# Designs tried in a protein design chat: miniprotein binders against Mucin-6 (MUC6). Part 15

Target 1, 185 residues: Mucin-6 (MUC6), of Homo sapiens (Human) (q6w4x9r395to579)
Amino acid sequence: GHCSLEGGSFVTTFDARPYRFHGTCTYILLQSPQLPEDGALMAVYDKSGVSHSETSLVAVVYLSRQDKIVISQDEVVTNNGEAKWLPYKTRNITVFRQTSTHLQMATSFGLELVVQLRPIFQAYVTVGPQFRGQTRGLCGNFNGDTTDDFTTSMGIAEGTASLFVDSWRAGNCPAALERETDPCS
Below, E stands for the ipSAE of ESMFold2; O stands for the ipSAE of OpenDDE; V2 stands for 0.75 times the mean of E and O plus 0.25 times the DockQ between their complexes.

## First folded at step 13 (miniprotein)

Design M6 (from M1 with Y45W W49Y; at its last look DockQ between E and O 0.34; V2 from the best seeds 0.00; counts 0 for: pae E 6.0 > 1.5, pTM E .623 < .8)
Fold by ESMFold2, look of step 13:
Parts: structure tokens; sequence; C-alpha cells
Structure M6 (fold): chain B 185 residues (1-185), chain A 81 residues (1-81)
């Protein structure tokens, strides 16, 4: 399965469901029991440097009880809190420079991440067949059925991308605390 | 969110300092310091996961308090190595 996070905040799920959203938060991209040590993949979005109303991916974070890896445009930061020279290896994870513009995180547990650093920060997530029906987050549930790819963190299938994406927010997002719903505006 | 990224990076720093304290405890052969270092590593992990799930602004204060404790322990015990 393939999930992509491309410029303009476009996402394509493991079941090939495309959507776009505008958000400036950290989101759960992928959770699965197939990831060791309670692993999760997270995506960080911020306002685009192009306009005020657009958002773009600025970092991808892999977290587990064993490994903490942040990949951003300029650096990879690990458990030690230090920027690392590549390649970086643990027992199960290798992060290396694929090309002058792309990094790759390869794992022994069926997760692969390719990050394009330039000209636009983008990410491409690949999971093996053992993940089928066992994923949750922005990349969908990988069950072969696009009608429930917008399943929220509470297990509810939604008809709109915005409700789905908002349910997968992680952390305190100041813009969310200041938002108001006004159907008359 | 810039705040969550900042919190994640501080939690990485906390884990690193706790690891340095554990290394120091092993060098000194001090089992009480080693136990404290392991406890601090576990607390850092717990705070890290709480931050990811809760997004709680008070967690930054808790992380800063632990960073200061580890800094003081490292300063005190490095005099003995």
Amino acid sequence: as target 1 above (185 residues)
Amino acid sequence: SPELLRLILKAFKLERKAEKLEELAKKLGDPELAERAEELKERAWELFYRALRKGDPELLEEIEELLEEIKELLEEFRKLE
C-alpha cells in the first residue's frame, strides 16, 4: 500500500482515496499494531511560505517507545536530540540520503518512507501487505474500501475530509482554540 | 504546530540528558544514581507520550523541571568522576 502527502496539502490514502485539507497542526498519519513498540507516523503541517491560506507539510515524525525520529527539510533529529549525519541506523530502521533531494527511511517491519526535501517537502509512505485492514490515521484504513477511508479516531466514518482530518489532530493547536463555527459568515 | 514540534524536540533533549546521567552512574558504580537515571528516562517517555496525546501546555513546565533536575545531578556527580 501507498500513501502520499504532496504539495498543497494533498493526500492520497492507502486505498487511493484523494483529498485536500487546510490545517496547521500535527496529525496522526499512520498507526498500526504492525508497527513495533506502539509505533506511529505523524505529519506536521504549517502555513505555506507562498500564501496565508495554504498549508504544507514541514516534518514527518516516527515515534515508538524505542525510536524517536524527526525528519524536516534541513535535518534529521533522533532520540538524542541531535541533528544526525546520514546514514543513521538502528536495529530496525535505516535513514539515508537516496538522492540530493530525497531521504529514505527503510525498516524491517514493512514500513518505508521516502521524503522529498526540494523543491517542495513531500512524503511517500509504503506499507507491506501485512498492514492490510490494520491501519488508521490520515492514510486511511487500507481495507480496499474507499467509502470508509474517512474513519475518525473514534471509529466513525465521515463524509468530509475536514471532519476526518480534524479527528486525527495531535497536540495543542492554537488556531483550533480560536476558531468559531458560524454558518452565517 | 510550532508548539508541538518545540515540545517534541525538548523531550528528545530530556531523553538524551537522562541517558548521559545513566552513563555517568555506570562509570561511578553508583546504583542509587543509576536507579534515578532510569526513573527519569521512564518519566521522560511518559511525558513525551502524554504530550503527543493530550497536547497539554503544562507538560512543557514539567519537562523543563526534569531538565533542570538532570542538569544539577550531572553537575554534582561529574565532580566525582
Scores: ipSAE 0.019, ipTM 0.337, lowest interface PAE 6.0, mean pLDDT 76
Fold by OpenDDE base, look of step 13:
Structure M6 (fold): chain B 185 residues (1-185), chain A 81 residues (1-81)
Amino acid sequence: as target 1 above (185 residues)
Amino acid sequence: SPELLRLILKAFKLERKAEKLEELAKKLGDPELAERAEELKERAWELFYRALRKGDPELLEEIEELLEEIKELLEEFRKLE
């Protein structure tokens, strides 16, 4: 399954359902029992301009009981240090520079993350077949059915992205909006 | 960096600083200093998670306070060297 966060406010689920939203919070991208140590992948969105539609992805965060990794446009922070100390390697996770503009997080448990740093901060999540039907979050449930991708954290199927996205926020945040995207996002 | 990201990264870096202090304290054989560093590390993690949740308007202030405490601890550590 491939999930993408592109253009600042666009998401394509593992089931290839595209949608967009404007939010300024941290959201759960991926939770799964297949992730060790209660791992979760999160996306941090913030304002990139003056209008409500000027929002963008500013960081990707992987959190588990053992590993904390923050990948942002300007720096990477891990358990072992900052980006200048890449590659970062644990027993099951490696973070390294793929290209001059791309970072990659490789894992031994079927999760791959590629982050484009420039010119637009974008993220690409890949999960192995063992994750099929066992994912939840903004990237969807990876079951081959796009119609149920907007299932909330409470297991309720939503018709719109805003309520779906809001259900996956990490904390108290303004409500997500489904308005037309600003080119500056 | 945007405000939210700034807070997240600040809190995370504080944790790393505290962790380093703890390691150094243990190396020096000062259990009291190590314990204090551990406490600061735990607080830093809490602030980090709060930053992720973006639910506390006073988070910045608490981060700054923790930073000052870490600086104080660092100074104490230097006195032991």
Scores: ipSAE 0.162, ipTM 0.585, lowest interface PAE 2.2, mean pLDDT 87
ESMFold2 (binder alone), look of step 13: mean pLDDT 81; pTM 0.756

## First folded at step 14 (miniprotein)

Design N1 (from M5 with K21R K55R D57N E59T; at its last look DockQ between E and O 0.78; V2 from the best seeds 0.00; counts 0 for: pae E 1.9 > 1.5, pTM E .705 < .8)
Fold by ESMFold2, look of step 14:
Structure N1 (fold): chain B 185 residues (1-185), chain A 82 residues (1-82)
Amino acid sequence: as target 1 above (185 residues)
Amino acid sequence: RSPALLRLILKAFKLERKAERLEELAKKLGDPELAERAEELKERAYELFWRALRRGNPTLLEEIEELLEEIKELLEEFRKLE
């Protein structure tokens, strides 16, 4: 399964459902029992222009009981501090420079993250088949059915991207803006 | 020039890493009182990291900076005891 966070604030779920949103917040991108130690992947969005209505991806965060990894355009910070020298490696996770413009986080538990740092910060999430039907968050539920990909944190399928995205906020932040929040609606 | 939310998250995480170094040094010194102080500061740093992820209040940057100075002072004190 593939989920992408691309320029123009586009998201494409594991079931290939595209949508857009704008908001300043940290969101739950992926949760699954397949991630060890209560792992979760999170996405940080913030202002990208002169107005609040224009936001973009600025960082991806992986958290578990054992690992804390923040990947942003200018730096990577891990359990061992700022990782100015890659690769960073644990028993289960390796973060390395794939190219001069891309970083990769490879894991032993079926999660792969590729981050494009330039010219625009973008992220690409790949999960193995063991994740089918066992994911939650902005990347959807990976059940092969796009009609319920907007399933909220309470388990309710919503018809609009904005309600779905707001349910996956990690904390208190402004609601997502309605303009172009679901290009398929 | 980092976005405001990302700046808070990164500062809070770097604070956690300094607190972990403080805890490691306290354990090396074998002093239970110093180890307890280090563990308390580590817990406070973790809370600030979580609050930064959840988009904290306007004073969060100041709280992070104040705790950072406290940790730096103790790190210097502990290193002199080696």
Scores: ipSAE 0.456, ipTM 0.735, lowest interface PAE 1.9, mean pLDDT 80
Fold by OpenDDE base, look of step 14:
Formats: sequence, C-alpha cells, structure tokens
Structure N1 (fold): chain B 185 residues (1-185), chain A 82 residues (1-82)
Amino acid sequence: as target 1 above (185 residues)
Amino acid sequence: RSPALLRLILKAFKLERKAERLEELAKKLGDPELAERAEELKERAYELFWRALRRGNPTLLEEIEELLEEIKELLEEFRKLE
C-alpha cells in the first residue's frame, strides 16, 4: 500500500482515496500492530502562510518505545542525537539520504518512508502486504475499500475528511477544514 | 525555514538525546548520581517533546530554555570528570 502526503494539504490513502484538508496539528498518519514496539508514524502540519487555508506538512515523526525519529525540511533528529549524521541505523530502521532532495527511512518490518525535502516537503509511505486491513490513521485502513477510509480513531466511518482527520489528532488543535481534492495536484 | 513549533519539537528532542548521552557517559564513568540527574533531565525533555507535538502552551519555550541550561551545567560537570 502507498500513502502520499503531497502539495502541502493533500493525502492519498493506502486504498488510493484522495482527500484534502487544512489543519495545523500533529496527526497519526499510520498506526498498526505490525509496527514493532507500539510504533506510529505521525505527520506535523503547520501554517505555511497568512491565510488559514495555507497549511503544509512540516515534519514526519516516527515514534516507538525504542525509536524516535523526526524528519523535517532542514533537520533529521534521531536517537543518536546527530542531526546531520546520515545514514542513521538502528536494529530495524535505517535513515539515509536517497538523493539531494529525498530522504528515505527503510525498515525491516515492512514500512518504507520517502520524504521529499524540496521544493515542497512531501512524504510517501509504503507498507507491505502484511499490513492489509491492519492500519489506521490518515493513511486509511488498507483494506481495498475506499468508502471506509475515513474511519475515525473510535472506529466510526465518517463522511467528511475534516471529522476523520480531527479524530486522529495527537493533541489539542483547531478543527481541520475540508477541501475538495485537486486531481492535478 | 522551520516553523516556531517545529523548532520547539526539535529542540526538545535534541535535549532528550543530549541527556541520554550524558546518562550513558555517567554510567560508564561509574557516577550514579550524575546518571540519575541525567535521567531526570531526559524525562523532562521527553515530556516537553510530547507537549510540543501536541501544540504546547506559551511557557514551553521557557521550559526548554531552562532545561537546556541545566543540561549545560551537567555537561560542564562531565568535562571536569574527564
């Protein structure tokens, strides 16, 4: 399954459902029992302009009981504390520079993350087949059905992206605004 | 340029890592008191990190700065032991 966070406010789920939202919070992007040590992938959104509709992805954070990794446009902070020392390698995770503009987090447990740093900070999440039907968060549930991708943290299917996204907030933040997806994005 | 909130997240995380390193060094040097102090700082940094992720309050920066100062003091103590 492939989930993408593009264009600052566009998300495409593992089931290929596109949606758009404007939020300035940290959200659970991916949670699954297939992630070791209670692992979770989170997306940090913030204001990118003066308008409330100008929001963008500013960081991706992987958290588990053993690992903590923050990938931002300018810095990568990992367990070793060396922001500029790549590649970073743990038991199950490797973070390295893929290209001049792309970083990659590779794992031994079926999660891959590619982050485009410039010109737009974007993220691409790939999970293995073992994750089918076992994912939750903004990337959806990876069950092949796009109609139930907006399942909230409480297991309720929502009809709107805003309510869905809000349910996956990691903290107390303003409500997200829903917008239609631009297919040309 | 990173947003202000992101900077706080990163700062808090860096402090956590610094404290963790100090704890490890303290253990290697056989100084349990220093290790305990480092652990406390690490825990505080961890809390600040999560507060930052959750869009913490206006005092977050001040608390981070205070913690940074304490870590610097602890680092200085380490330098004296080396």
Scores: ipSAE 0.271, ipTM 0.656, lowest interface PAE 1.7, mean pLDDT 88
ESMFold2 (binder alone), look of step 14: mean pLDDT 76; pTM 0.691

Design N2 (at its last look DockQ between E and O 0.07; V2 from the best seeds 0.00; counts 0 for: pae O 3.6 > 1.5, pTM E .624 < .8, placed apart)
Fold by ESMFold2, look of step 14:
Structure N2 (fold): chain B 185 residues (1-185), chain A 81 residues (1-81)
Amino acid sequence: as target 1 above (185 residues)
Amino acid sequence: RSPALLRLILKAFKLERKAEKLEELAKKLGDPELAERAEELKERAYELFWRAMRGNPTLLEEIEELLEEIKELLEEFRKLE
């Protein structure tokens, strides 16, 4: 399965359902029992322009009981502190420069993350088939059915992206906006 | 120049890393009271990391104050080694 986070705050789920939103918050992209030690992948969105409604992806964060990895456009910070050089390796995770503009986080547990650093910070999440039907978060539930990809953190399938996205906020951030008109969104 | 939320998250994570180093040093000294103090600071840094992840924009002063406390203790602990 493939999930993408692209410019204009566009997301495409593991079941290929596209949506967009605007918000300044940290969101849960992916939780699954297939991720070791309570692992989760999170996305940080923040203001990207002059309008308060203009937001974009600024970082991807992998967290578990053993690993804390923050990948941003200008920095990678890991369990060993600020990484001024790559690759970064653990038993299960390697973060390395795939190309001059892309980083890759490769894992032994079926999660792959590719991050485009420039010209626009974007992320591409790939999970192996063992994750089918076992995911939750902004990337959807990976069950082959787009009608329930907007399943909230309470397990309720919603009809709007805004309610779905708001349920996956990690904190008390401003609510995500869909109803405002912004050509850059 | 970094986005405000990301800047706080990165500062808090770096602070947690420093607190972990302080805890490691306290355990090498074999002093349970110093290890307890280091653990307390590590827990405070962990709480600040999660508050930053949750989007609290007023954390910068709290992070910087805790950073100075940890740096002072690191210097003190290294003199005892």
Scores: ipSAE 0.375, ipTM 0.687, lowest interface PAE 2.4, mean pLDDT 80
Fold by OpenDDE base, look of step 14:
Structure N2 (fold): chain B 185 residues (1-185), chain A 81 residues (1-81)
Amino acid sequence: as target 1 above (185 residues)
Amino acid sequence: RSPALLRLILKAFKLERKAEKLEELAKKLGDPELAERAEELKERAYELFWRAMRGNPTLLEEIEELLEEIKELLEEFRKLE
């Protein structure tokens, strides 16, 4: 399954459902029992301009009982706030520079993350087949059915992206917006 | 993990990052006192982070207190700029 966070506000789920939102919060991208140590992948969005529609992905965070990895445009931060030097390796996770503009987080448990740092901060999440039907978050449930991808954290299927996205907030933040980018912004 | 717990974890993490940045900036400015204070706050944030990671949901007050201390330190830093 491939989930993408592109263009600052576009998400494509594991089931290939595209949607757009504007939010300035941290959201759960991926939770799964297949992630060891209660692992979770999260996305941090922030305001990138003056308009509410000017939002962008600014960081990706992987958290588990053992690991804390934050990939942002300018740095990679690990458990103790260190690790500006790559490659960074734990028992199950390796973060390394793939290209001049791309970082990769490789894992032993079937999660892969590629992060484009520039010119636009974008993320690409790949999970193995063992994750089918066992994922939740903004990346969806990976069950081959796009119609139920907007399942909230409470297990309710929503018809709109905003309510779906809001349900996966990992912090206090304003409600997400479902609007096209203002051409004037 | 519950959303509430995740929020605590993230809050603590943010505090840690704030303190870390302050420490770095303090070092750049050559202010060892500020750096030391930032380090202390960073360590506390780190502790809170891992306590939250271990499933303690009752850390909000401590996190908020630490946040206030960090804010105070930030203000002091701004005065130095």
Scores: ipSAE 0.031, ipTM 0.452, lowest interface PAE 3.6, mean pLDDT 87
ESMFold2 (binder alone), look of step 14: mean pLDDT 77; pTM 0.693

Design N3 (from M5 with K11A L34I F49Y F78L; at its last look DockQ between E and O 0.02; V2 from the best seeds 0.00; counts 0 for: pae O 4.8 > 1.5, pTM O .724 < .8, placed apart)
Fold by ESMFold2, look of step 14:
Structure N3 (fold): chain B 185 residues (1-185), chain A 82 residues (1-82)
Amino acid sequence: as target 1 above (185 residues)
Amino acid sequence: RSPALLRLILAAFKLERKAEKLEELAKKLGDPEIAERAEELKERAYELYWRALRKGDPELLEEIEELLEEIKELLEELRKLE
């Protein structure tokens, strides 16, 4: 399965359902029992240039009870502090430069992350077949059915991306600006 | 260069790492009073760490830095006892 986070805050789920949102928060991108030690992949979005409501991906975070890896445009931060030299290796994770513009996190548990650092910070998540039907978060549930990819953290399938994205916030941040809302007054 | 939310998250990871180092050192020393102090600071550090990741509020950065200093001071004290 493939999930992508691309410029303009576009997301494509493991079941190939595209959507867009804008928000300034950390979101849960992927949770699964297939990730060891309660692992989760998270995406950090923050304000970008020209519009107050415009946001972009600024970091991807892998977090478990054993591993903490933050990949941003300027740095990689791990359990041992800033990793100024790649590759960075643990028993089951390796982070290395794939090309001059791309980093890769490879794992023994079926998760692969490729991060484009330039010209635009983008991320591409690949999971093995053992994850089928076993994922939660912004990347969807990987069950081959796009009608329920917008399943919230409460287990409710929503019809709109905004309600879905808001449920996966990992913080007390403002709600996503592209969600449907009632008009003022 | 780093956005405000990213700075908060990086500080939270630093706090969690220092709390783990404190726990490791306290276990090596084996003194029950030291272990109790280390456990209390680790529990507070863990609570702030998850609050920062879940809430994303920038004012948490100051609270994190204050606890970081408390942990650093205890680590310095304990390292002299090794």
Scores: ipSAE 0.141, ipTM 0.517, lowest interface PAE 4.3, mean pLDDT 78
Fold by OpenDDE base, look of step 14:
Structure N3 (fold): chain B 185 residues (1-185), chain A 82 residues (1-82)
Amino acid sequence: as target 1 above (185 residues)
Amino acid sequence: RSPALLRLILAAFKLERKAEKLEELAKKLGDPEIAERAEELKERAYELYWRALRKGDPELLEEIEELLEEIKELLEELRKLE
């Protein structure tokens, strides 16, 4: 399954459902029992302009009981608040520079993350087949059905992206705004 | 990075993890010989991992496959002790 965060406010789920939102919070992208040590992948969004519609991804966070790995738009990689030189390797995770503009987080448990640093900070999440039907968050449930991707953290299917996205906030933030997806993005 | 290179990196990484597990199991079962061999394999896997990261040797895949087979063989030996 492939989930993408592109163009500052566009998301494509593992089931290939595209949607758009504008929010300035930290959101859960991926939770799964297949992630060891209660692991979760999160996305940090912030304002990129004066308009409410000017929001962008500014960091990606992998959080577990042992690690808090942050990849920021400034090319800073930290674990538990400490800056790390690349390539950086933990027990199950390696972060390294893939290209001049791309970082990669590789894992031993079927999660891969590619982060494009420039010109736009974007993220691409790949999970193995063992994750099918066992994922939740903004990347959806990876069950091959796009119609139920907007399932909230409480297990309720929502009709709008804004309510869906809001349910996956990691903190107390303003409500997300929904906007129609641009097929040209 | 090419998909092939990424696969090699991940394969080497997984080998290291398997060797680590093998070592732990060998220690638990009280087989110091297999534990020592597992440590050796772990070190070799680590080297292969870094070689893969530094853009791959065409022979890297063969070495990874050889290590994988050796780990499998040692695992089978340990299973007989259980």
Scores: ipSAE 0.019, ipTM 0.386, lowest interface PAE 4.8, mean pLDDT 87
ESMFold2 (binder alone), look of step 14: mean pLDDT 76; pTM 0.673

Design N4 (from M5 with L10M E23M A38V; at its last look DockQ between E and O 0.05; V2 from the best seeds 0.00; counts 0 for: pae O 9.6 > 1.5, pTM O .654 < .8, placed apart)
Fold by ESMFold2, look of step 14:
Structure N4 (fold): chain B 185 residues (1-185), chain A 82 residues (1-82)
Amino acid sequence: as target 1 above (185 residues)
Amino acid sequence: RSPALLRLIMKAFKLERKAEKLMELAKKLGDPELAERVEELKERAYELFWRALRKGDPELLEEIEELLEEIKELLEEFRKLE
């Protein structure tokens, strides 16, 4: 499965459902029992542009009881703090420069993250087939059915991206705003 | 305006980095009482990172800076014991 976070706060789920939201918060992107040690992938969004409704991805965070990795446009911070030199390796995780504009986090547990640093900060999440039906968060539930991809943190399927995204906030932040979106997308 | 939430998160994570360095030094000194003191600081730094990630409140900056100063003072103290 593939999930993408692209410019203008556009998201495409593992089941290929696109949506857009506007919010300034940290959101849970992916949770799964397939991630070791209570691992989660999180996305940080902040204001961009000239209006309060314009937001963009500013960082991706992987957290577990063992690992902590923050990837932003200008720096990577790991368990040892700021890491100016790649590759960064643990037994299960390698972070390296894929190209001059892209970083990759590869793992032994079926998660892959590719981050585009330039010209716009974007992220691409890939999970192996063992994750099917076993994911939660902004990337959806990976069950092959786009009608329930907007399942909230309480397990309720919502009809709008806004309610869905707000349920996956990791903290107390302004509610997501739908400025222009195709509800059939 | 710069991304204030990201700035808080990164500062909290760099605080946790310094706490880990302090733990490495405490282990190098071989004193289990020092390592126990530092383990408590590591837990506080970890909790501050989580709160920064989840809340983004300006009040967290003060807590982060206070713990950062405490860790810096201990790092200097422990380096004298090498």
Scores: ipSAE 0.150, ipTM 0.529, lowest interface PAE 4.3, mean pLDDT 78
Fold by OpenDDE base, look of step 14:
Structure N4 (fold): chain B 185 residues (1-185), chain A 82 residues (1-82)
Amino acid sequence: as target 1 above (185 residues)
Amino acid sequence: RSPALLRLIMKAFKLERKAEKLMELAKKLGDPELAERVEELKERAYELFWRALRKGDPELLEEIEELLEEIKELLEEFRKLE
């Protein structure tokens, strides 16, 4: 399954459902029992301009009981608040520079993350087949059905992206704004 | 962003997660007073988090640490009740 966070406000789920939102919060991208140690992948969005519609991804966070890995738009990688030089390796996670503009987080448990640093901070999440039907968050449920991707944290299928996205907030953030997806984006 | 800023962000994030857990416990126990207190802490944590992200003020670290300690204490109290 491939999930993408692109263009500052566009998301494509594991089931290839595209949607757009504007929010300034930390959101859960991926939770799964397949992630060890209560692991979760999160996305941090912030304002990128003056208007409320100018939002962008500013960091990706992998959080578990053992690790708190942050990849920021400034190319800084931290674990548990400490800056780490690349390549950086934990027990089951490796963060390294893939290209001049891309960082990669590789794991031993079937999660891969590629982060494009420039010109736009974007993220690409890949999960193995063992994750099928066992994911939740902004990346969807990876069950091959796009119609139920907007399942909230409470297990309710929503018809709009805004309510769906809001349900996956990691904190007390303002409500997200929904916009139509641009298929050309 | 400076390492100090990132540390601040991580601490704030941790605080939010702990507060969320505490909120869940408060709801489970049916303690409205605790729930209110946790909500306040969450709001403060959120504010500090975003303030840190936007301004990069290292002085916020102390405030975050204080809140983390408070949440830690509350969580410990709850664990004793379970």
Scores: ipSAE 0.007, ipTM 0.229, lowest interface PAE 9.6, mean pLDDT 84
ESMFold2 (binder alone), look of step 14: mean pLDDT 72; pTM 0.599

Design N5 (at its last look DockQ between E and O 0.29; V2 from the best seeds 0.00; counts 0 for: pae E 3.3 > 1.5, pTM E .761 < .8)
Fold by ESMFold2, look of step 14:
Structure N5 (fold): chain B 185 residues (1-185), chain A 83 residues (1-83)
Amino acid sequence: as target 1 above (185 residues)
Amino acid sequence: RYSPALLRLILKAFKLERKAEKLEELAKKLGDPELAERAEELKERAYELFWRALRKGDPELLEEIEELLEEIKELLEEWRKLE
């Protein structure tokens, strides 16, 4: 299965359902019992223009009880430190520079992540067939049926992307007005 | 003109957590149970701050992260003298 996070906050699920959303938060992109040590893949979205409705992907985060990996346009931060020169390798995960513009995170447990750093930050998630029907999050449930891909964190199928996406926030993110008062830093 | 403040907060919180893990490792090398208990408490606080940063914090979160980071840095310097 393939899930993509592309410019303009566009997402295509494992079941090929496209949608777009606007939000500033960290979201659960993929959870599954097939990921070891309670692993989850998360996506960080932030303001990308002058309008409060313009947001884009700024980082992808893999977290488990053993691994913490943050991939952004300018740096990779891991359990062992900043990865200035790739590859970074654990027993089950390797992060390496695929091309001058793309990074890849390859794993032994059927998850692959490809990150495009330029011209815009984008991510492409591939999971093996063992994940069928066993995924949750912004990438959908991978059951071959697009009508329930907007299933919330409480297991409710929604008709709109906004309610679905809001349910997959990693926590309770502040309101848009609080974002306007943030200092530059 | 615009900078991703949320990403910067998340990265700072992650680096804080890594510093707390280093403090815990130092406490174990020293073999002092009181230092190990203090290091574990600070590690749990750093983990909670990292989790809150992922969920998009408020302005107070940055201050809390910076204060804890400075505390851990000072403890690392003090405890290294005990080796």
Scores: ipSAE 0.273, ipTM 0.621, lowest interface PAE 3.3, mean pLDDT 80
Fold by OpenDDE base, look of step 14:
Structure N5 (fold): chain B 185 residues (1-185), chain A 83 residues (1-83)
Amino acid sequence: as target 1 above (185 residues)
Amino acid sequence: RYSPALLRLILKAFKLERKAEKLEELAKKLGDPELAERAEELKERAYELFWRALRKGDPELLEEIEELLEEIKELLEEWRKLE
């Protein structure tokens, strides 16, 4: 399954359902029992301009009971407090520079993350087949059915992206907006 | 445009947790259960502060993190002399 966060506020689920939203919160991208130590992948969005529609992805966070990794445009922060030098390696996770503009987080448990740092901060999530039907969050449920991708954190199917996205907020923030707008750079 | 303030808070929270882990290790090495308990409390607090940072929390968050960092620094300096 491939999930992408592109163009500032565009998401494509594991089931290949595209949608857009504008929010300035931290959202759960991926939760699954297949992630060890209660692991979760999160996306941090913030304002990139003065308009409510001017929002963009600013960081990706992997968090578990054992590992904490924050990837932003300028730095990678890990359990060590700072990780200025790559590669960073734990027992199950490796973060390294893939290209001059791309970082990769590889894991031993079937999760891979590629982050494009520039010119636009974008993220690409890949999960193995063992994750089928066992994922939840903004990346959807990976069951081959796009019609139920907007399942909330409470297991309710929503008809709009905004309500769906809001259900996966990891913090207290304004409601997300559902509109097609140009991404922030 | 990104949020430097958020990143700084997260960074400091991670530092706090890391420092607390070091303190816990030191406590175990020295056989001091009281210090170990305090280190555990600091770790838990660091975790909480991390989440608060991600939620764009309180302007007082930074100050609290810095205070705890200072406490750990002082504790580490004090107890490392006993190694």
Scores: ipSAE 0.104, ipTM 0.530, lowest interface PAE 3.0, mean pLDDT 86
ESMFold2 (binder alone), look of step 14: mean pLDDT 79; pTM 0.731

